# Miniprotein binders against Probable RNA 2'-phosphotransferase (kptA), part 5

Target 1, 222 residues: Probable RNA 2'-phosphotransferase (kptA), of Haloarcula marismortui (q5uxb8)
Amino acid sequence: MPDAVRRCPEDGFFEGDTCPVCDGAGTHILDGARRRQLSKFVSGALRHFPEDAGIEVDKAGWTGFDALRVAVERQYDWADAAALAGVIATDPKGRFERTGVGNEAGITTAGGRVRAAYGHSVDVTLDGTDDPVPATLYHGTAPRNVDSIREAGLKPMSRQTVHLSESAAAAREVGRRHAADPVVFVVDATAMQSDDRRIVKRGTETYTTDRVSPVYLSLLEK
Below, E stands for the ipSAE of ESMFold2; O stands for the ipSAE of OpenDDE; V2 stands for 0.75 times the mean of E and O plus 0.25 times the DockQ between their complexes.

## First folded at step 3 (miniprotein)

Design sa5
Fold by ESMFold2-Fast, scan of step 3:
Structure sa5 (fold): chain B 222 residues (1-222), chain A 81 residues (1-81)
Amino acid sequence: as target 1 above (222 residues)
Amino acid sequence: SKEVIILFVGDSPEELKRAIEEVLKLAKEYGGEVFVEIEGNKVVIIIYGISEEAAEKIAEKVKELAEKLGLEVWIEIEEES
């Protein structure tokens, strides 16, 4: 179970029962269960469903702290600016970055910008993620989607971007989440980039793009 | 531990409601915690605090459920620990 979040008036937010700087008890902000709930919502909103959460995320993944606070307060009647600031400041997994508040990030309940440090499903470019794109990428899908993809191409569906894999095997694994026997489309990434279509590396084997026109797609043979 | 992110899309409010109810039941069976958000014809469900084996089983069952209910589905499994 995650530790509670507490606040020291001088040293800021901390996890557990004792301030690591002054050994004081501080004031209670969140219990472990609510800390976990809020952390998962904030992580999901920044990485997967910003529009559904009512926030805007820029091309570098940033959103305003105050906009995120409004979304949090709308979602949970028990959550406030201190709860949000505390979750961000004490995250042991390093899921969140906060900037624009100088040396006050561990203390302040207002201002600045927040982004997820890793794992984005939105159209976001992080420093160092603009690695060379392979000439060929892949997309796994359910067989029932083949005709619509051939007609309209790959669209983001409920996401802001289309996800592509760097190998047929990886694409087939992704496709298995949608069908037991998925089909794999081959994406001509070289042609897309030559036509100024942006493709961005998002993980070890994952790439994103706005859309893929049918002219860049073909079915992979068995 | 793992988290499973599920996105259902469909134009039937009744089938979307059934999907939510079944996924909540699955999460409870595997000891996971759940976040649900509804926006029009879209439903996002995040299940967290589960093992890798449980995450894969949930993803498989959710895929079958979506097919049965005629819903589009997007599923991702991520590391949360």
Scores: ipSAE 0.000, ipTM 0.205, lowest interface PAE 13.9, mean pLDDT 76

Design sa6 (at its last look DockQ between E and O 0.07; V2 from the best seeds 0.00; counts 0 for: pae E 7.5 > 1.5, placed apart)
Fold by ESMFold2, look of step 4:
Structure sa6 (fold): chain B 222 residues (1-222), chain A 81 residues (1-81)
Amino acid sequence: as target 1 above (222 residues)
Amino acid sequence: SKEVTIWFDGDSPEELKRAIEEVLKLAKEYGGEVYVDIEGNKVFIYIEGISEEAAEKIAEKVKELAEKLGLDVYIEIEEES
């Protein structure tokens, strides 16, 4: 169960009992159960069914925060702008991005634009970020996929882009969804970038790219 | 009221998207609220605010859908917390 979302008037939204900046209790916004429920709806609306949710996403995946607020208020009578802002600001997996509100993204309950950082099934092209990319990234998979990946490289599966992990441990966790003893590929991100391939940080530990040619891949020794 | 959780796992983005679309149609037919989450190659869907009879029928139709689309599926029917 996720922690409750609370709000500090000076420092914005946080999870847990006390503000990590000022150590104050803040105001209760949303319990853990409703936090999960709202987070799942927002994620689905941005990634998969924007039209059914009553919002429009542009080619880069953005929708207006205020339009999204209207959608969540129509969906749940207990939801409001603070609940939406809090869920976005405190998401532990970095599933949401917010722009157009300057330094106040973790504080304000109005304005700006929002998108899912990854996982879209609708046709979008995410604009890049200038965040540094590690020299090495990782991809975890089932052993049965190894031969195909060595031959053809990494290509998008259920998403529009290839997802890469920041560490071998994170990649192994992803791979465990498909096999008890997963295989981890090492991705030479430095070489990819020197060959003018775009890699963009998405979320907390996730990076995306169009594809990874086999020349950039090797198996991580167990 | 009941909550249905549906978990799809598969290698085809097209079939996963089709599965989501069909479950959305089922939820609308039975009046449930729908929530979707995707983590890696997993897709799961929560349907809340439905009767036990509706939940059972949705589960049955979702099992048939997964077989048709070649997807792995896991379904839970629970009381709403």
Scores: ipSAE 0.014, ipTM 0.254, lowest interface PAE 7.5, mean pLDDT 80
Fold by OpenDDE base, look of step 4:
Parts: structure tokens; sequence; C-alpha cells
Structure sa6 (fold): chain B 222 residues (1-222), chain A 81 residues (1-81)
């Protein structure tokens, strides 16, 4: 269970008991259980069922913060703007993005727009195109990561999605940023898409996805 | 450890109930801790403290279950928070 969400009047929302900036206690916003609960709902609403949640998301996945606030308040009688803002601001996995609130993005409880950063099942185009996805994609990485990837697959490490390459050569080039002799995984993009795993083209030879399970991966033999 | 998040959507309370029961069985089988949130026709379930392998198996079985029961389902596997 996650840590509680608190709010420092000077430094904004934080998780845990002590403000990481000023060491103040702040004000309690949500316990860990409600934080998790609200986070799951918000994530689902933004990624999977906006209509059912009572929100609309644009083509880029954005919804108004106030609209989302109304939705969460309808869903949970204990939820309010502070709760929502706190969940968004403290999400450890970078699932949420908030814009349009200036330098107070981590503090303000009104205004701006919110979206999920990744993991959508709804038809959104975050920063990519609607171009068709190749049947096979590739991922370049360091040899030291092979065992972990075989076991746990590819996963985003922050707000960033998993980046896949259109060619093995491109993947190797990406991998060279991390190791002198990179390895390349083959990604069964067709199977992923058939399982409703979204892959989006972003830029030349670059595709993004929120995760790649090991079942879709194989190591490219040299 | 991994966490599996499941969102069920359906119009049949009986089918949703069955889905919840089956997911609870799965969680028990794989040794995960489970939370269930029921709000109208929306059911949120997350299972925590399981291996990646277990998470994938649960996801697979839940997909099959949803298909069998005629439910819409969304499943996410992520690192446990």
Amino acid sequence: as target 1 above (222 residues)
Amino acid sequence: SKEVTIWFDGDSPEELKRAIEEVLKLAKEYGGEVYVDIEGNKVFIYIEGISEEAAEKIAEKVKELAEKLGLDVYIEIEEES
C-alpha cells in the first residue's frame, strides 16, 4: 500500500510524513488506501473508460482538471480537488500529466488539463501518429538487462513509455547508448495489438508502448 | 513484486459478482493480496504481492473469464507501489 499524501502549504503535495523540501509535516490529504483507490479510478478514467467516468478526453488524451474533479467527486464522497491534485502530483510511476497551471502545478487544486501519460486503451494520440504499426518491432538494450527483461519484460522507468524501434539496426543504435555491444529484442507487435496492447508510432522509426510482456519478446540472435 | 489492476464493466450484477468471485480465487491461488472496489456497474480489483509470472497468468485467466461472462475488462500489470 502506498504512503499517504500530504500537502505542504509552501512546497505542495508529497508522499509520506515529511515534506522533502522543508521537512514540514504538511496537511494530511489522503491515506494510502484512498490514494491507491483514487489513483486507480483516475487512471482507468483517463486510459480506458472516460465516458463511463463522465469525462471527455481529446485526441491527445487531455481532459479538464475541473471536469475530472467533478467525476471523482461523483465517484467518491471523500474525494475532492485536493485529493485529485495530490494523487496526480505524487504518482510515483508518472502515470499522470498536468498542464496549464504554471509553476503551481504541484500545488494548485483548480484549472489546467490532465491526461494519462501512457497505457491508454482509448484512441488517443499523445505525441505520435496514426500510422500503422509493423508486425515486428525491436528494442535495443545492454546485455546486463537481458535476464531482467526475459523475466519481467520491458517496462517504463518513469513517465516515459517503452521505446521500440522499427529496425534491428536502429535498436542497436539505441542500445549503444547503454553498452558497447548492445543486444536486440524482437517484439511481436502483431500479437501485442491483438491482445489490445497499444503501440503508437512516434517519429521516424520510433514506436512507444506502455509495456511489453516477456511473451512478446525474443532475443535476436547474432 | 507486481500488481494486477482489473477493471470490469458490465450491466449484469450477477456476472460481475461471478467475476469478482473468480478473481478472488485466483488471487488466493497465487498468494496475492486483493482489494475490491465496487461502484455501480464498475468493479475495480487490484491484486498485489505477486510475481510477474503470476501476474501474467492472472491476466490471462481474467481475460478468459471476462470473455466467458461477456464483460468488458481492462487489465494492467505494473510494479507494486
Scores: ipSAE 0.474, ipTM 0.841, lowest interface PAE 1.2, mean pLDDT 85
Fold by ESMFold2-Fast, scan of step 3:
Structure sa6 (fold): chain B 222 residues (1-222), chain A 81 residues (1-81)
Amino acid sequence: as target 1 above (222 residues)
Amino acid sequence: SKEVTIWFDGDSPEELKRAIEEVLKLAKEYGGEVYVDIEGNKVFIYIEGISEEAAEKIAEKVKELAEKLGLDVYIEIEEES
């Protein structure tokens, strides 16, 4: 039996009896049996029977959170937006991906898009090639690298790709690995894609590319 | 330990009921714990606490059953969490 789902007002959804961040009890959302029941329905609807569940899934597997909520509420009279959000946020098997809600995916009961991360029997392409890429991405680095990057752009080190962040704050945090006071470059992702430069989504806030030419880069004011 | 999730869909309540009864028998033969959820013409069966060999045998028999009863079926085998 899976653990129950509870909600901390400050820290979001969690499984079991105690918030892992604040040690509070939180508010009950869903018992283990209903958690399992709802999780399996959502998984099946996204992977196998979206039309029968009354949802539309795009070619990348995405559906709107609110459309999925309506389908869930039709299926179970005990289920609501919090139950759905909690099941998605706490799934131990990583069956679900949610985007369009920034860093609030563990907390919010509204908005964004949801897809199954794997297991589709319906015709869906999941490798991220058709995922929406933000118009602007970010790269954090040490100040000593600024002149080199302006001259030569961002290059992969060894055999790795160039990593880009969805937000300036995330890029700055990555940059702190290399310097106490990092700088952030702004990446014109729209221009890169218009020039047939591929950018691939690799996580909720992380993107990769082969190289970023100086023409796509500008320095963010600190 | 493995879990098997089975989704049946079909227009016949009688064939859906027969499918449920046959899957319950299979699960009991392999010592699995079973949960059944029915919503209209859709049936969900979840079996846990079984070996990988038992899960594969159940999946094979369930596919044969669905074809015989004219039901759509989706089957997933996962590690028990």
Scores: ipSAE 0.160, ipTM 0.616, lowest interface PAE 5.0, mean pLDDT 79
ESMFold2 (binder alone), look of step 4: mean pLDDT 82; pTM 0.774

Design sa7
Fold by ESMFold2-Fast, scan of step 3:
Structure sa7 (fold): chain B 222 residues (1-222), chain A 81 residues (1-81)
Amino acid sequence: as target 1 above (222 residues)
Amino acid sequence: SKEVFIIFEGDSPEELKRAIEEVLKLAKEYGGYVEVEIEGNKVTIWILGISEEAAEKIAEKVKELAEKLGLEVTILIEEES
């Protein structure tokens, strides 16, 4: 069974009993059983039955968050925008991508677009799936995390994958979710791919991988 | 109805991508719903909402595909719940 979904007003959605950022209890959103039901429906609507769910999916697999919310509210009387946002934000397998909300994807209950990562039974073409991975990628983080990252590398937290950015500026923006003045790590993507570590393009400037060993990392010095 | 659970493992990203494309095509031909999860050199595919006959045919074709692409494969056929 999946863990319950809760919400911290400052830090956004999380799974389990305690906010990973502030150690607060937060507000209950979904129990594990309803989380599973809603996740299965959202996955199915995006991948298998968008027309039956009353949503339109474009050629790249995207639908509006608000259109998906209407579909969810129609399907389940107990589900709302917070339930939908929480399921998307806390998905441990990274099955859902959300764009158009900047650094608020883990917090906001409105706006943007959503798609499934893979597994479409509808006719879609995923943007950038055939694009080569850049030689250098970037990861933004809070300064307090520098020592642990140098020792242990980049590891997935509540997400199953590590998120990397195509530019230092984009990585810095992502890092602002956790610190006012984030630092940026440079990732040697060429070396990772030479060592058979897989990196997958997920959006316009974003990439995912399962882990990044310290040997591929250096701190951007500026 | 039946569901088919498929795990491909191999070190070639190109062959894993080709395996995904061919399985999606097969599932569509038999009217199945598909979920794909990719983790490093491992691809998990779940096909739902198909008949027992379709599940057996898919399993046979997937075994042939894995052999052709040089991938390791695990296939499980279960009753859909």
Scores: ipSAE 0.000, ipTM 0.159, lowest interface PAE 13.1, mean pLDDT 75

Design sa8 (at its last look DockQ between E and O 0.05; V2 from the best seeds 0.00; counts 0 for: pae O 4.2 > 1.5, placed apart)
Fold by OpenDDE base, look of step 4:
Structure sa8 (fold): chain B 222 residues (1-222), chain A 81 residues (1-81)
Amino acid sequence: as target 1 above (222 residues)
Amino acid sequence: SKEVTIYFWGDSPEELKRAIEEVLKLAKEYGGEVEVLIEGNEVLIIIEGISEEAAEKIAEKVKELAEKLGLYVEIEIEEES
């Protein structure tokens, strides 16, 4: 069951029943269902359909928080600034970035800019990070894609980049979105990086790259 | 109860329309509440208030449908609150 979003007046937004800092109850902001719904909409708006959502994103994928708030409020009568700020601040997958609000990003319900950290289909150029990349990464997909991947490697589909997972379990979960019995490819990230292929950490357990050649791929045996 | 989130992506508006219609039929069959967002060549469908069994059946049928229609699809099944 997804956790609710709550707000501590001193420590900011959190998921669950108690503030992880002061153990206070905080104020209820969103139940788990609305949290997911709003998160999906915001992710879609920032990644795929900003114009249709009524927002503009710059070349780096940024939109104003207030502009996004207006779009959210138009979409859902139960959504407000606190709901939006809470979803952004508590996202477990690190799908969102917020800036321009100082150290109060977890508290502030106005101002600043927001973008999706990864997964864009619109034309954006995200800033890279120098975060360490594991030696081995994983990619989950449908069995029907195995032959194509063995021949041509991993290529972006609707998204601008290939998404890689930090664990086989996470990759399998991604693959389940496409098939009942997903397969997992093992990615030799060390070899890729040694060949000057860039891999960038984005979300909590998500890494992105432009392409993965078959030479770096092996199918994980069940 | 479960929530099913479906993303469709494709170049054919006609095929996307067909996909939406079929998913709506499924949702109705299993008694789910539906939200549909159509944004260009991308469709987001959220089905709420269905059983685990229903969610699994919907997911299976949606995957088959997407393959038949040549659409890109992503499906997530999650617990409702």
Scores: ipSAE 0.025, ipTM 0.376, lowest interface PAE 4.2, mean pLDDT 82
Fold by ESMFold2, look of step 4:
Structure sa8 (fold): chain B 222 residues (1-222), chain A 81 residues (1-81)
Amino acid sequence: as target 1 above (222 residues)
Amino acid sequence: SKEVTIYFWGDSPEELKRAIEEVLKLAKEYGGEVEVLIEGNEVLIIIEGISEEAAEKIAEKVKELAEKLGLYVEIEIEEES
């Protein structure tokens, strides 16, 4: 059984018993059983049966959040905007993307657009989201890579793109899977965008770009 | 061991009932424990305690079943904690 979804008035939706930011209990939104049920319907509607669910997806897979809310409310008499927003915001698998609400995607219960990040059986061409790119992004790496990255920048070695994290904490968590004491680079995303470098959001905490020149990088100490 | 989550969605109660019956037969064949939730035009079936090989075979057969019955289906295979 998945965890229940709750809502902190200042920090947004979370799963479990206490807000990870303020330790408050928040308010109850959905129990685990209904969270699972709603998540499956939303995923199916976005990927497989948008028309039958009463929504339309565009060529990139997007539908309006408010249109999806109406479909959800028709399907379940216990569901509402908060339930939908909560399922999207807390999805542990990154199945859903939400754009057009800026930094409020984990908080707001109205507006913006939503799509499934993958798994469509309808004809779509997936692209990144339209969400704003933070001014600063981060990249966590093993200490042995520091000199190479300072000299050559971040390059997509065995991958098609470079992956960047939304925060230093997220970058450290990713880096800890590869080294006990990871090093974090700070990425000046504002400068990159000012120089016409494209950065695209790819899920809840991940951004991608084709490379990061050394001029945009600096080291962050623990 | 693995957990398989199967979600059917469709207009036909007869076809949904048939899907449940067939999935229950598959779960018994492969030795899984089953939970079924039925609500209106949807059915959620959870099969747990099976091998990865069994889970993949069940998923493949369920995809074929959904196509045969004209139902929409979502299938997930996950590791049991």
Scores: ipSAE 0.236, ipTM 0.731, lowest interface PAE 4.1, mean pLDDT 82
Fold by ESMFold2-Fast, scan of step 3:
Structure sa8 (fold): chain B 222 residues (1-222), chain A 81 residues (1-81)
Amino acid sequence: as target 1 above (222 residues)
Amino acid sequence: SKEVTIYFWGDSPEELKRAIEEVLKLAKEYGGEVEVLIEGNEVLIIIEGISEEAAEKIAEKVKELAEKLGLYVEIEIEEES
């Protein structure tokens, strides 16, 4: 079950029991069960059923935060702007992007635009940041998956797109969400881009692509 | 062991009920423990205590089921705790 969402007045939203910046307890926003429920609704509304949720998504996938908040409040009597902002700010899977609030995305309960970073079944053309893609990216996975990945490459399965990390450490951390003892694949992002494979920066330190062929993959430390 | 979270959205109570029934059969087939949450036009089903192979097969079958029933679906596979 996911950790609860809490709020530090100075440092913004965080997951678990203590603020990672000031070690304060903060204020409770959302328990783990409701966090999961709200995260699924927001993800689905942005990716699959925006019109049914009563929101409009533009061609790049963006909707107004306040419009999304109205949809959330219509769906759940227990959810408010803080619950929505907290779910977006603390999402460990990088499902969401928020813009138009400057450096306040982890703190503010109003304003800006939100989109799903990946996974749309509705017609959306996702643009990435203009930031350069690193020459090397990383993917954390369960040791059990090594043979199938070497044979077939990285496929999105339930995630809609393949998630790549900027560092081996970040990849291991992502992999721990799916396996107790993850292994890390090294991705030759330069070769992928040279072969016209699109890799896009989504949020901070996270990159997405449709698939990674085995020719671009090697196991870290093997 | 793995946990599979299945989220359905649709405007048909009949098709949401059929989705629940079919996913419960699938969970039983693979020996998973199941939790169901229903709220308005959404159904959230959590299946716990299954293998990685079972989780992947469930995800594939659930995607096909959602398409057949005209429901939106989101699926996540995670390690338990």
Scores: ipSAE 0.322, ipTM 0.761, lowest interface PAE 3.1, mean pLDDT 81
ESMFold2 (binder alone), look of step 4: mean pLDDT 85; pTM 0.821

Design sb1
Fold by ESMFold2-Fast, scan of step 3:
Structure sb1 (fold): chain B 222 residues (1-222), chain A 81 residues (1-81)
Amino acid sequence: as target 1 above (222 residues)
Amino acid sequence: SKRVLIFFKGDSPEELERAIEEVLELAEEYGGRVIVKIEGNKVWILIRGISEEAAEEIAEKVEELAEELGLKVVIRIKEES
């Protein structure tokens, strides 16, 4: 449990019972439990869910202190500008940066910009949750393997995992390495994922899995 | 319910594989369904079907994990539908 946050009128925010500068008791701002709750929310809003928190974070990770305060006050009836400023100023992990307030960052309850010190943004899009695994995948094989696959499913052979293709054409092409006229199995990837089977995309059009049970398989007609 | 989208980037295949393994264990602990996509030194993990509280806990733990492993990370929490 973290220590409480207190405020010295002259020296600013501190953690624990005694101001490190003047040895005074100061005034109470947050107990340890509320400090933990608020710190988790502020960290999450800056790093993970700015949209849900109702704040905008620029490309460098910055948001306005006042915008963050509004989000905090909306989330917790007991929190105010002093609580937010105190959490930022006293964070033992140094998770927050504050700028635009000069040497007053440990004292002021207004102004400036705030960002996460760790986990600052990378230039990637996480959007397009177009299923990273298609609903249907394919496996090409030699005709001689059809009966064993229908009975036992797909198992890794000389490979560590079972390889699946994004299209019937790609699967047939892979199968041509082992037979002149390969056949293609259709894999119900949606059903596999619904049953908590893991399928991993490797490269452009290739997917891997540990095994494919016969219940997910059907033979594609020529 | 919530979904969590996690992106990792780093130059160490060993640290990327460790991150994937730990995130998968974490998702299983909270009852989430997982999709993983790997392209070179980049990894995307989508965790679905978890509570808001679970999503926040996962995000916090994943952030700490990325710092420990020296990986860049981006995490987004969204409502499912």
Scores: ipSAE 0.000, ipTM 0.181, lowest interface PAE 13.9, mean pLDDT 77

Design sb2
Fold by ESMFold2-Fast, scan of step 3:
Structure sb2 (fold): chain B 222 residues (1-222), chain A 81 residues (1-81)
Amino acid sequence: as target 1 above (222 residues)
Amino acid sequence: SKRVVIIFLGDSPEELERAIEEVLELAEEYGGEVRVKIEGNKVFIYIRGISEEAAEEIAEKVEELAEELGLKVKIYIKEES
């Protein structure tokens, strides 16, 4: 379960019980259960079903914040602009980007554009980032996938890109969605970048690339 | 190649949203391309570009998921057009 979302009048949205800047209690916005529910809807609408959610996503993945708010209010009678802004501002996985509001993205409940930072199944072209990429990245998967990955590498299946994790532990956690006992591949990110393969940081611990050839992959020993 | 059509029925938007995300991750695991369509309390998920073995495994896992989430499900496996 995620932490609740609260709002500090001066410092903006935060997760948990106390503002990380001023230690104030702030005002309640969403409990953890509703935060999860709204986050799943927003990420799904931006990544997978924008038309059915009643929003228009441009070629770069952007939709207006106000259009997304209308879709959210239509979906849930308990959600409002503050709930939407709070979910976007406090997402620990960095699944959302907001632009067009300057440095007010953590505070404002109006204006700007929103997109999913990664994970699209719809046809979208995302710009790169200049964030540094670690020398080694990781990919968690079900044991059944080992042979096909060794033969064909990692491919962007139903998503637009291949997702890589910053640590073996994070990769194993991702892999647990598909198997109780997942395996982890080690990705030689330095070798990929030296071969001009693009890797970009998209979330707090998430990196994306078009494909990973088997030559860059090895299984992590236990 | 096979295509799979999954139809979820339920009155809980939360459980329908969970079903969508879980099926998308399953399709990703098996290399399928996916479309989603929502019509009221029904969710249609279309998966294409997968093997017959993958289609059958997806169908089995989707039936288990529907039981877990309390959703009614219909699954159709067909040859690609």
Scores: ipSAE 0.000, ipTM 0.238, lowest interface PAE 15.1, mean pLDDT 81

Design sb3
Fold by ESMFold2-Fast, scan of step 3:
Structure sb3 (fold): chain B 222 residues (1-222), chain A 81 residues (1-81)
Amino acid sequence: as target 1 above (222 residues)
Amino acid sequence: SKRVYILFRGDSPEELERAIEEVLELAEEYGGEVVVKIEGNKVIIWIRGISEEAAEEIAEKVEELAEELGLKVLIEIKEES
């Protein structure tokens, strides 16, 4: 467990119960558990996932302190400028650099720029041949169901979820349970996820969702 | 009720797939609903409808898993609303 973050009026942020400069108790800013949680978020955002955290880093890795504060406040209702400044100022691993505030980097709750001092992986690329939630999924069904699906979409029956397949061939295989010559619907999974519709990977090669609106569906021709 | 946001990044498609499968098993064990999204070189997983204790335990296990698989990870725990 990391130590709590406190603030001395004269000497700035410190970790633990006693100011290392004046031996005063200071004011409580953040407990150890929340310090750890916020520190992990800030480190991850700066080193690995700036866009996902809602910040932009420049070519040298810098982001504005104020932009980072806004991102932090979006994630944690208990975190404010003092919590962020304190985490940065007291980091025992030296993961953060702050510039543009002169000799006040350990004291000020505003201004300047922040970056990760090391460990950036923003330029790391992932060459994936496997996509656990593909951009396109498929649903096989009996031809008699086409008109109702085009009008009402895919809906669960008997409180089951809607099952989707990774390939047209797999969808046809599933559809054969209901008809000798099934048809296949193409599902625009990318559009569904962009519209905050949830698709869940279940087991191997199968996906489930609550429903699929007709706007995401088209019949596979050929 | 809590939700957990997990973001994985790495250069190994095999290890990313393993991470997804392990997280799906964890979510099922704790009774959570899972959403998975892939964006190029990263995997985003949301787990919803779990207790505070479950969320903390999942976060700890996910950190250990990422270290084991050589993946980068970002984890956020929030109150569900």
Scores: ipSAE 0.000, ipTM 0.174, lowest interface PAE 18.6, mean pLDDT 75

Design sb4
Fold by ESMFold2-Fast, scan of step 3:
Structure sb4 (fold): chain B 222 residues (1-222), chain A 81 residues (1-81)
Amino acid sequence: as target 1 above (222 residues)
Amino acid sequence: SKRVKIWFLGDSPEELERAIEEVLELAEEYGGEVYVKIKGNKVVIIIRGISEEAAEEIAEKVEELAEELGLKVFIEIKEES
């Protein structure tokens, strides 16, 4: 788990409990869990689902900081310009690049452009680097959602990504969070990928995508 | 003390990110000084100032992580000057 993000009024954003420049405590911006959550969303929006996040990235991967801030505030009620600026400024992995603010990138909560530091250049393909996506995936949901999903497809209900399971049993278990008797949808992942829809493996047994059109969905038989 | 140098190779930015996050957490757990350099679709992580036992445990956990995330990995353990 990452350290919390704090803000020094003189020296800008820092991680942990003590400003590295002035040794002051600063003010709290984000705990470690929210920092991770926001960082993953921002990274995903810049690399994988800018359209779903409501931002536009140019051919070099850049988007405006203010446009990204609006997307972040729409996604999380606890996040603001300071949270976004802090996540970008303190990222120990160098995942983000910010320009157009001179030497103020560690301090300012406005202006400039942001992009992912990697993922927007020519791909280097190596055998065995990516896990294959199964031909069929599954999504568990409450019965009340069935008609809506048949009409509009799967959309991010928690304002993140759509989560898909590798098995019907796993999907049903996930669905039990929302209903005692969940329903399972079958997702035609092969058709999605042939239509250039991105599906990403996240950990050992789950997959994410930005949305699933009704054309790829069917109800698992009872 | 030992230095562990880790190269992750892959074309999945999400899995490379997760690998970096997990390795940074391991470095903190073992009290190592860590440096990360990103070079396109490859990541280099250097962990310094750890014991031989810690270096070997980190290497084993990193190999398991790479297999879990579908990444290629190369690990080098050396004595610090």
Scores: ipSAE 0.000, ipTM 0.102, lowest interface PAE 20.4, mean pLDDT 75

